# Ledger of designs, part 436: VHH binders against q9y6x5

Target 1, 379 residues: q9y6x5
Amino acid sequence: LPPKLLLVSFDGFRADYLKNYEFPHLQNFIKEGVLVEHVKNVFITKTFPNHYSIVTGLYEESHGIVANSMYDAVTKKHFSDSNDKDPFWWNEAVPIWVTNQLQENRSSAAAMWPGTDVPIHDTISSYFMNYNSSVSFEERLNNITMWLNNSNPPVTFATLYWEEPDASGHKYGPEDKENMSRVLKKIDDLIGDLVQRLKMLGLWENLNVIITSDHGMTQCSQDRLINLDSCIDHSYYTLIDLSPVAAILPKINRTEVYNKLKNCSPHMNVYLKEDIPNRFYYQHNDRIQPIILVADEGWTIVLNESSQKLGDHGYDNSLPSMHPFLAAHGPAFHKGYKHSTINIVDIYPMMCHILGLKPHPNNGTFGHTKCLLVDQWCI
Below, E stands for the ipSAE of ESMFold2; O stands for the ipSAE of OpenDDE; V2 stands for 0.75 times the mean of E and O plus 0.25 times the DockQ between their complexes.

## First folded at step 19 (VHH)

Design wk4 (framework vhh_5j56_2; at its last look DockQ between E and O 0.88; V2 from the best seeds 0.84)
Fold by OpenDDE, look of step 19:
Structure wk4 (fold): chain B 379 residues (1-379), chain A 127 residues (1-127)
Amino acid sequence: as target 1 above (379 residues)
Amino acid sequence: QVQLVESGGGLVQPGGSLRLSCVASGFTFSGSDFTAIGWFRQAPGKEREGLSDIWGSSESFTSYSDSVKGRFTISRDNAKNTVYLQMNSLKPEDTAVYYCAAGEYVRGSDHWTYDYWGQGTQVTVSS
């Protein structure tokens, strides 16, 4: 029987939540499996880009989802949370569920994972749900587990996505112990429900399960705002993305726009596209705008408006507050093994190995995850 | 199709109390983990201010602005599809038109969006 893999994402689950809060169900999951304490995600540290990096093994400049909001100057198309279903945006890469179906004539299933309700390279997940935030975790879980258990051809790869603790992180801020404790408890209970459901269906022993996230969350404040209107007139540029990494499309000479912004705030770095630091791997795509602004951790870029967010993400991917974790359980994984750090792009070659798939060219390193796997030699 | 109707506003003396109600129709609120109903206010010559919100989830997550924390309490009655704002210790500075709004969180938006608004109800705090 072919190996099966369920990939679960809890959006915005900062790695150090595991140290600062109690997770009895998740800890039990980890105890019987493996833990990567820190996952270095890709820049920018946003939802769509990082989820696509997980399933492609590519940096954002390579897979083409470079932000939650994008603009293509050639086609004049826009990408956003309300407009994310055009294959144009996704077709610069091949996600693992497409590979899974095309290489082995297997089925894939998806519940709310970014890009899964879009035909990519003319292929869509065999089973999927259209994105709807109102659909409960229970319903998503029930559909995924039903497909894993009863599909023909059998589902060998499945994704499950949940919007917490990201939604709450934005609302309360990650440092709100009272509210975040409640939110994180609920997430742990959902993990409990997941495990229980798998056991009840007889899937637990044979299914590989990865629980991870796309990014963390940092505390924001009304006292840490960068107002662009104080530095440049709106008539001089088009704003493609705002905070904490702003994407600027100049309407006048790029150099003039740059000069107006470069000293706007001591808590914001301004880059011409060609000067973006190499470590970000965020240059070689036409969807990256001519100028980007990168706010320091905890600072918010605003226009002449007040922000109601107390938490945010998207910052430098080297910041610990931006890092998620990875836990895994199943026949492919060791029991009781902990690893310090991997890159988020490393998850893709690992998943391909588990599923017996030939990976597309990617930026991940299989060697970084070998010690998690029972069939590999760990030096 | 979605309608929010505020009620309960009026004239009250400083230190007094009012209870505002927001009845929602055509909007699935109760039981949804990523929906919310919030209260806002706008005084003459001032920007609209967010005051409080409550989530549709069973846990009934709430939030309060600093300006009303400790004085205002938001609650809901699922059976009536109604959200309440209990306002105590009212001050002249609380004089404004109060609005309820319904919103949701959407993947990749990174913020709560309120898409539906009531007509507003006048609250006047004066001696």
Scores: ipSAE 0.840, ipTM 0.924, lowest interface PAE 0.5, mean pLDDT 96
Fold by ESMFold2, look of step 19:
Structure wk4 (fold): chain B 379 residues (1-379), chain A 127 residues (1-127)
Amino acid sequence: as target 1 above (379 residues)
Amino acid sequence: QVQLVESGGGLVQPGGSLRLSCVASGFTFSGSDFTAIGWFRQAPGKEREGLSDIWGSSESFTSYSDSVKGRFTISRDNAKNTVYLQMNSLKPEDTAVYYCAAGEYVRGSDHWTYDYWGQGTQVTVSS
């Protein structure tokens, strides 16, 4: 039978939650499989960009999903978290479910992973759910397991997305140990349900399962605000995205806008596009605006108002608070192995290897993940 | 149609208590993990202020602003599709119109958005 893979994301699951909270079900999953303690994600550390990086192996500048809010000046198109279905935005890359289902006698299934309800290169996931946050984890899981068990041609790649702990993390912040403990206990219960459902359906022994996330979460407060209105008049720019990485499209000379912003706050770095640090790999795409503002960890860029955020993400990808984890279990993976770190773009070539797919050109390095895999020589 | 109706406002002495009710119709707020009901208030000449909210399907999660924490308690009765705000130790600065609102969370939004609002109920704390 062809190898099968289920890729699961719990949005906003910070890597050190594993050390700081109790996860009996997830820890049992890890004990019988592998753990990567820190996954270095891509800048900016936002939901849509990092989910697409996982499934393409590409930096954001290369796959074109460069933020949760974007503007393309040539087409005058706008992308947002509520307006994300135009294939134009997604067509700069080929995600793994497209490559997978183009193979003979294979299909792909998806429960709400970003992009899976979009016809990318005229190809939509063979089985999918349209995004709807009101659909329970149980229903998402039931659809995925039904498709894995009952489809012709067989589903060999499936993916599942859940909005927690991101949703509650924004409400409480990661430093609220008491409330986050309750949130994370519920998520561990969902992981237990996932494993139990797979066992009950006879899928567990021959299915490879990756549980990961797109980013972490850092603490915010009312004492750490950057008021953009105090530094620059609205008439001088169009705001494409606000916080913690603001995307600024100048309406006047770019240097004039830069000069008004450069001294706005000591807690914010202001970059002309060509001056964005090379380590971000965040420059070579027209959707990256001419000026970006990068707030320091835990700082919020606002437009002359209070912020209600107690947790946020999107910051510099070198920050440990922005890093998720990766755990995996299945016939392709060792049992009881821990690895310190990989890059999030490394997940794609590893998944291609597991599925026997030829990867598209990408930024990942297969060698970084080879120690996780039973068929590889790890020295 | 989504509808929210507040009740239980009125005049109360400083140090007194009131219990506000918010009855929802046209949706079930306990049917989704990512639907919230929140209480807000607006005093004359002030911006609207978020006070407390409650979310979750099987287990309730709650949040409180610093201005009301310890004095106000949010709760719900899922069978009646009703959310309550118990307001104790009331002060003159609690005088405002109190609104309930329904909100949701979606992937990539980075915040909860409240799009459905009640008409409000007046609370007046006066000697």
Scores: ipSAE 0.812, ipTM 0.921, lowest interface PAE 0.8, mean pLDDT 93
ESMFold2 (binder alone), look of step 19: mean pLDDT 81; pTM 0.821

Design wk7 (framework vhh_5j56_2; at its last look DockQ between E and O 0.82; V2 from the best seeds 0.00; counts 0 for: unsure alone 60.8 < 65)
Fold by ESMFold2, look of step 19:
Structure wk7 (fold): chain B 379 residues (1-379), chain A 127 residues (1-127)
Amino acid sequence: as target 1 above (379 residues)
Amino acid sequence: QVQLVESGGGLVQPGGSLRLSCVASGFTFSGSDFTAIGWFRQAPGKEREGLSDIYSSSESFTSYSDSVKGRFTISRDNAKNTVYLQMNSLKPEDTAVYYCAAGEYIRGSDHWTYDYWGQGTQVTVSS
């Protein structure tokens, strides 16, 4: 009987929330499994890119989902959070659910993980929910557990996605302890419901469960704005993405646009594409625009003089505020083991190992995660 | 179709109180964790300002802008599909058209989007 894995994401769950807030249910989950305290994610630290990095093991430049907003000048195609279904955007990589269900006698199921409602390489998750933010966590969980219990061929890989604490992190900012404590308590209750449901259905002992996230959240402020209109006329460029990493497509000579921007603010780095730091692994894809602007932590790039944003992410992936955590439980994992850090791209080869899948070429390192696994000697 | 209808505006003296109502149709409270009803205002020649909101979910989360915190209170009555804004200690600078709006959050948007707006109700605070 093949091993089974449920991959769960709570969007925008900053790693240090675990230290700063109470999570009785998540802490019980961790006590019976493993914890990775910090996951170093990929730049830019945005939702769609990092969710795809988890399931492909690739840097953004390699899997092609380089931002939540993208533009292809040749085809005139646009990608956004509300316009994400064109396989064109996703086909530069093969996500794990595709590999899983193409293997003999296996299915994949999905409850709203980014990309799972798209036919990637003409293959869509065997069971899936179309993205709809109005669908409750309970309904997502009920569908996933029904598919895990009742499908032929059996579902061996399932994903479950939830928009919190990202939604509230943007609304309140991570430093609003009153509101964030209420949000995070609700999330912990959902984790409790997940574990209880799996136990009641007889899945808990033989299902591997990973609970992780794509990125963290940093506090924004009206005192930390970078007004792009003060530095350059709107007519000189097309804005593909704004903040905290602006993607600039010049309409005039690129060097002229760069020169207008390079001294715009001491709280923003301006890069020609070829000068983007190598540590970002964010250069070798046509979807990365000729000029990017990278705001310092907590700074917001705006066109007008105001912003209503109180929390954001997308910043430098070296920032601890951008890092999520990973917890896992199941027959593949040790019990009570804590690990300090992995790279988010390392999750993919680990998942492939658990499922007995041959990984596609990727940027992850299996050795970074082998100490989490009972079948590996860690030396 | 979502429809929002404000009422309860009018003339009031400084220091007075008003209670605004927003009646929703085609939209129900407690159906989604990622929808909200917000109160906004716009004075002549000013940008529209967000004042307060309340999630439509089974758990009510509220927020207030600094300009109204401590003076305004948002609440809801699910049976009447209505959201209220209790406005106390009103000041001349509170003079504006007040709107309610329905908003949503979707993954990867990085912000809440308010797509459905009421017609507005005028509030005038003057001697």
Scores: ipSAE 0.641, ipTM 0.819, lowest interface PAE 1.1, mean pLDDT 92
Fold by OpenDDE, look of step 19:
Structure wk7 (fold): chain B 379 residues (1-379), chain A 127 residues (1-127)
Amino acid sequence: as target 1 above (379 residues)
Amino acid sequence: QVQLVESGGGLVQPGGSLRLSCVASGFTFSGSDFTAIGWFRQAPGKEREGLSDIYSSSESFTSYSDSVKGRFTISRDNAKNTVYLQMNSLKPEDTAVYYCAAGEYIRGSDHWTYDYWGQGTQVTVSS
């Protein structure tokens, strides 16, 4: 039988939550599997870009999902959370569920994972749900497990996505111990439900399961605001994305716009596109705007408006507060093994290996995950 | 279709109390983890301000702005599809039109969006 893999994402699950809160179900999952304590995600550290990096193994400049809000100057198209279904945005890469279906006589399934309800390269997941935040975790889980168990051709790769603890992180801030404790408890209970469901269906022993996230969360404050209106007139530029990484499309001379912004705040770095630090791998895409503003950790870029969020993400991907974790269980993985860190793009070649797929060119390094796998030598 | 109707506003002296009600129709306080009901206010010449909200999934998930924390309490009655805002220790600065709104969280949004609004109810705090 072909190997099966379920990839689960809890959006905005900061890695150090594992150290600061109790997760009896997740810890049991980890005990019987493996843990990567820190996953260095891709810049910018946002939902759509990082989820696509997980399933493509590519930096954002390569797979083309460079933000949650994008603008293409040639086609004049916009990408946003409410407008994400145009294949134009996704077709610069091939996600693993497409590869899974095209390389083998296999099926893929998806519940709410970014990009899974879009035909990419004229291929859509064999089974999928249209995105709807109102759909319960239970319903998502039931559909995924049903497809894993009863599909023909068999589903060998499945994705499951949940919007917490990101939603609450934005609302309460990650430092709200009272509210976040309750939120994280619910997440752990959902993990318990997942494991129980798999056991009840007889899938647990043979299914490889990865539980991970796309990014962390940092505390924001009304005392840490960068008001762009204080530095530049709004008529001089178009705002494509705002905070914590602003994407600026100048309406006047780029140099003039840059000069007005470069000293706007000591807590914000301003880059011309060609001067973006190489370590971000965030230059070589036309969807990256001519000027980007990068706020320091915990600072929020605003216009002449009040911010209502107490937590945010999207900052420098070297910041620990932006890092998620990865846990895994199944026949492909060791038991009771912990690893310190990997890059988020490393997940893709690992998943391809587990599924017996030939990976597309990617930025991941298979060697970084060898120690997690029972069929590999760990040096 | 979702409709929200506020009531309970009026004139009150400083230090007094009011209880606002928001009756929701077309909106079920179901177990949705990503829907909420919130209270907002707008004073003349000022921007609309978020005050408090409560999750549809659990009464334990509430939030308060610093301006009202410790003085205002949000609650709900599922049987009546009603959300309440108990306002104590009212100040002249609390004078505003108060709005009820229904909101949701969407993947990749980075914020809760309130799409449905009531007509508002006037609260005036004056001696």
Scores: ipSAE 0.830, ipTM 0.923, lowest interface PAE 0.5, mean pLDDT 95
ESMFold2 (binder alone), look of step 19: mean pLDDT 76; pTM 0.778

Design wk8 (framework vhh_5j56_2; at its last look DockQ between E and O 0.82; V2 from the best seeds 0.85)
Fold by OpenDDE, look of step 19:
Structure wk8 (fold): chain B 379 residues (1-379), chain A 127 residues (1-127)
Amino acid sequence: as target 1 above (379 residues)
Amino acid sequence: QVQLVESGGGLVQPGGSLRLSCVASGFTFSASDFTAIGWFRQAPGKEREGLSDIYGSSESFTSYSDSVKGRFTISRDNAKNTVYLQMNSLKPEDTAVYYCAAGEYIRGSDHWQYDYWGQGTQVTVSS
């Protein structure tokens, strides 16, 4: 039987939540599997870019999903959370579910994972749900497990996505222990439901399951705002993305716009596209705008509007508050093994190995995950 | 088809209390973990501000702005598809039109989006 893999994402699950809150179901999952304590995600640390990096093994400049809001100057197209279904945005890379279907006579399944309800390279997941936040976790889980169990050709790769704790993290901020404890308890209960469902269906022992996230969450405050309107007239630029990494499209001379912004705040770095730090791997794509503004951790870039969020993400990917975790269980993984850190792009070659797929060129390093796998030598 | 109807506004003295109601029709707000009902207000010459919201399917999660925290309480009756805002210790500064709104959270967003609004109810706090 071909190996099977279920990839689960809880959006915005900061790694250190595992240390600061109780997760009896997740801890049991980890106890019987493996844990990577910190996953260094890709810059910018946003939902669509990082989820696509997980399934492509590519930095954002390579797979082309460079933000949750994008603009292409040639086609004049816009990408946003409410407008994400144009294959134009996704076709610069090949996600693993497409590879899974094209390399082998296998099927893929997806529940709400970014990009899974879009035909990419004229291929869409064999089974998928159109994105709808109103669909319960139970329904998503039921569909995924049904497809894993009863499909022909068999589903060998599946994705499951849930919007918490990101939604609540934005609302409460990660430092609200009272409310976030309740939110995180619910997530742990959902993990319990997942495990129970797999056991009831007889899938648990043979299915590889990865539970991870795309990014963390940092605390924001009304006292930490950067108002762009105080630095530059709005008529001089088009705002493509706002906070914490603003994407600026100048309407006047780029240098003039840059000069107006470069000293706007001591808590914000301003970069011309060519001067973006190499460590971000965020330069070589036309969808990256000519100027980007990067706020310091916990600072919010605003216009003449008040911010309603107490938590945010998208900051420097070296910040621990931006890092998610990875836990895994199944025949491919050791039991009771913990690893300190991997890069989020390392997940892709690992998943390809587990599924017996030839990976597309990617930025991941398979060697970083060898110690998680029972069939690999770990020194 | 989706409608929100506020009630319970009126004139009250400083330090008094009011209870606002918002009846939702055309959808069930408790059916989804990512549907919220929120209360907003707008005073003359001021911008609309968010006060409180409630969301969650099985259990309720609530939030409050600093301006109303400790004084206002949001609650819901799922059977009646109604959300309430209990307003205590009212101040003249609380004078405004109060709006109920229905919203949702969607992946890739950084905020809850409110798309449906009630007609509003006037609250006047004056001696």
Scores: ipSAE 0.912, ipTM 0.956, lowest interface PAE 0.5, mean pLDDT 96
Fold by ESMFold2, look of step 19:
Structure wk8 (fold): chain B 379 residues (1-379), chain A 127 residues (1-127)
Amino acid sequence: as target 1 above (379 residues)
Amino acid sequence: QVQLVESGGGLVQPGGSLRLSCVASGFTFSASDFTAIGWFRQAPGKEREGLSDIYGSSESFTSYSDSVKGRFTISRDNAKNTVYLQMNSLKPEDTAVYYCAAGEYIRGSDHWQYDYWGQGTQVTVSS
């Protein structure tokens, strides 16, 4: 039987939610599988970039999805939540579902993972759902399991995406214990439903399942705002992305724009593109704008005096609040093993190994994940 | 066509109570986990203010602004596709036109966006 893998993302699932809230179903999943307690994601710690990093093993500068809102100076194209389907944006990398389904007698399936409804390199996931947030978790799961059971050629790689706890995390903030406890309980129930459905269909014993996330969430406040309009007239620049990493395209002299911004707030770092710290791996792509502003944890960059967000993400990827977790279960994985940390780009070469795929050039290190796998010697 | 219709406004004495209703048609708000119905108000000479919202498919998740927390309660009846705002301990400063609105969570923009609005119902708190 060819190895099969289901990759699941619960958006915005901060790693320490596992310690601070109860997850009976997820904890049982972990107990019979593996846990990576912290996954160090890529900068910027946003949804589209990090989901693409998981499936390509590349830093954002290398795969080209550098933010949730982008501008390409060469083509003059814009990318946004309402304009994310142009293959142009995605074609700087080859995601694992494309590589997988181009193998003999293999298909890929997708339920809402970012990019899976786009024909990347003229190839779209063999089975997919167009993104629609109104489609329930149960319908997404039903489609995935139907495709895993009933497809020719067989589906060997599948993805499943859910918007929580990100949606509620932005509304309440991670420190709202009462509301987040109820949100996270519902997610744990969905994980229970996932496992139960796989067992009932006879998939559980021979399917590898990874449950992970793209980023965490930090608490925001009306007391922690950085008002750009107080520092610079908006007519001097085009705003490509706002918070917590602002992307600034100067309309006038770049040095003048930089000088007006550099002392705007002690809680914001202002970088010329060439001065962005090397540890971010966030410099060598034309979609990264000439000036970026990086807010400190919990600070919000605004053009007005208020923000409706009580939680946010996108901050420095060294911050523990930005880190998700990874749990996995299946024939490829040990049982009852916990690992402290990996990089999010390490997930791609691990998945390629499990599926027997030759990875494309990438930034991941297979050695970081060897201890999770039964067929590898752990040094 | 998506429609939201508020009702239950009127004149009430300070310290009194009022219940607003918002009937949705053209969509089922509990069919999606990521559709919210919210209450907003706009007093004369002031900016529109968000008060409370409710979302979720089977379970209800609610939020409240600091200005109304503890005095106002949002609830819903999924069978009637209706959202309520119970307003207690009303004050003259609660005088405004009250709107309900439908919004959705936008994963790429990381925020809840309200695009569909009712026509509003007047609430007047006066002796």
Scores: ipSAE 0.821, ipTM 0.927, lowest interface PAE 0.8, mean pLDDT 94
ESMFold2 (binder alone), look of step 19: mean pLDDT 81; pTM 0.819

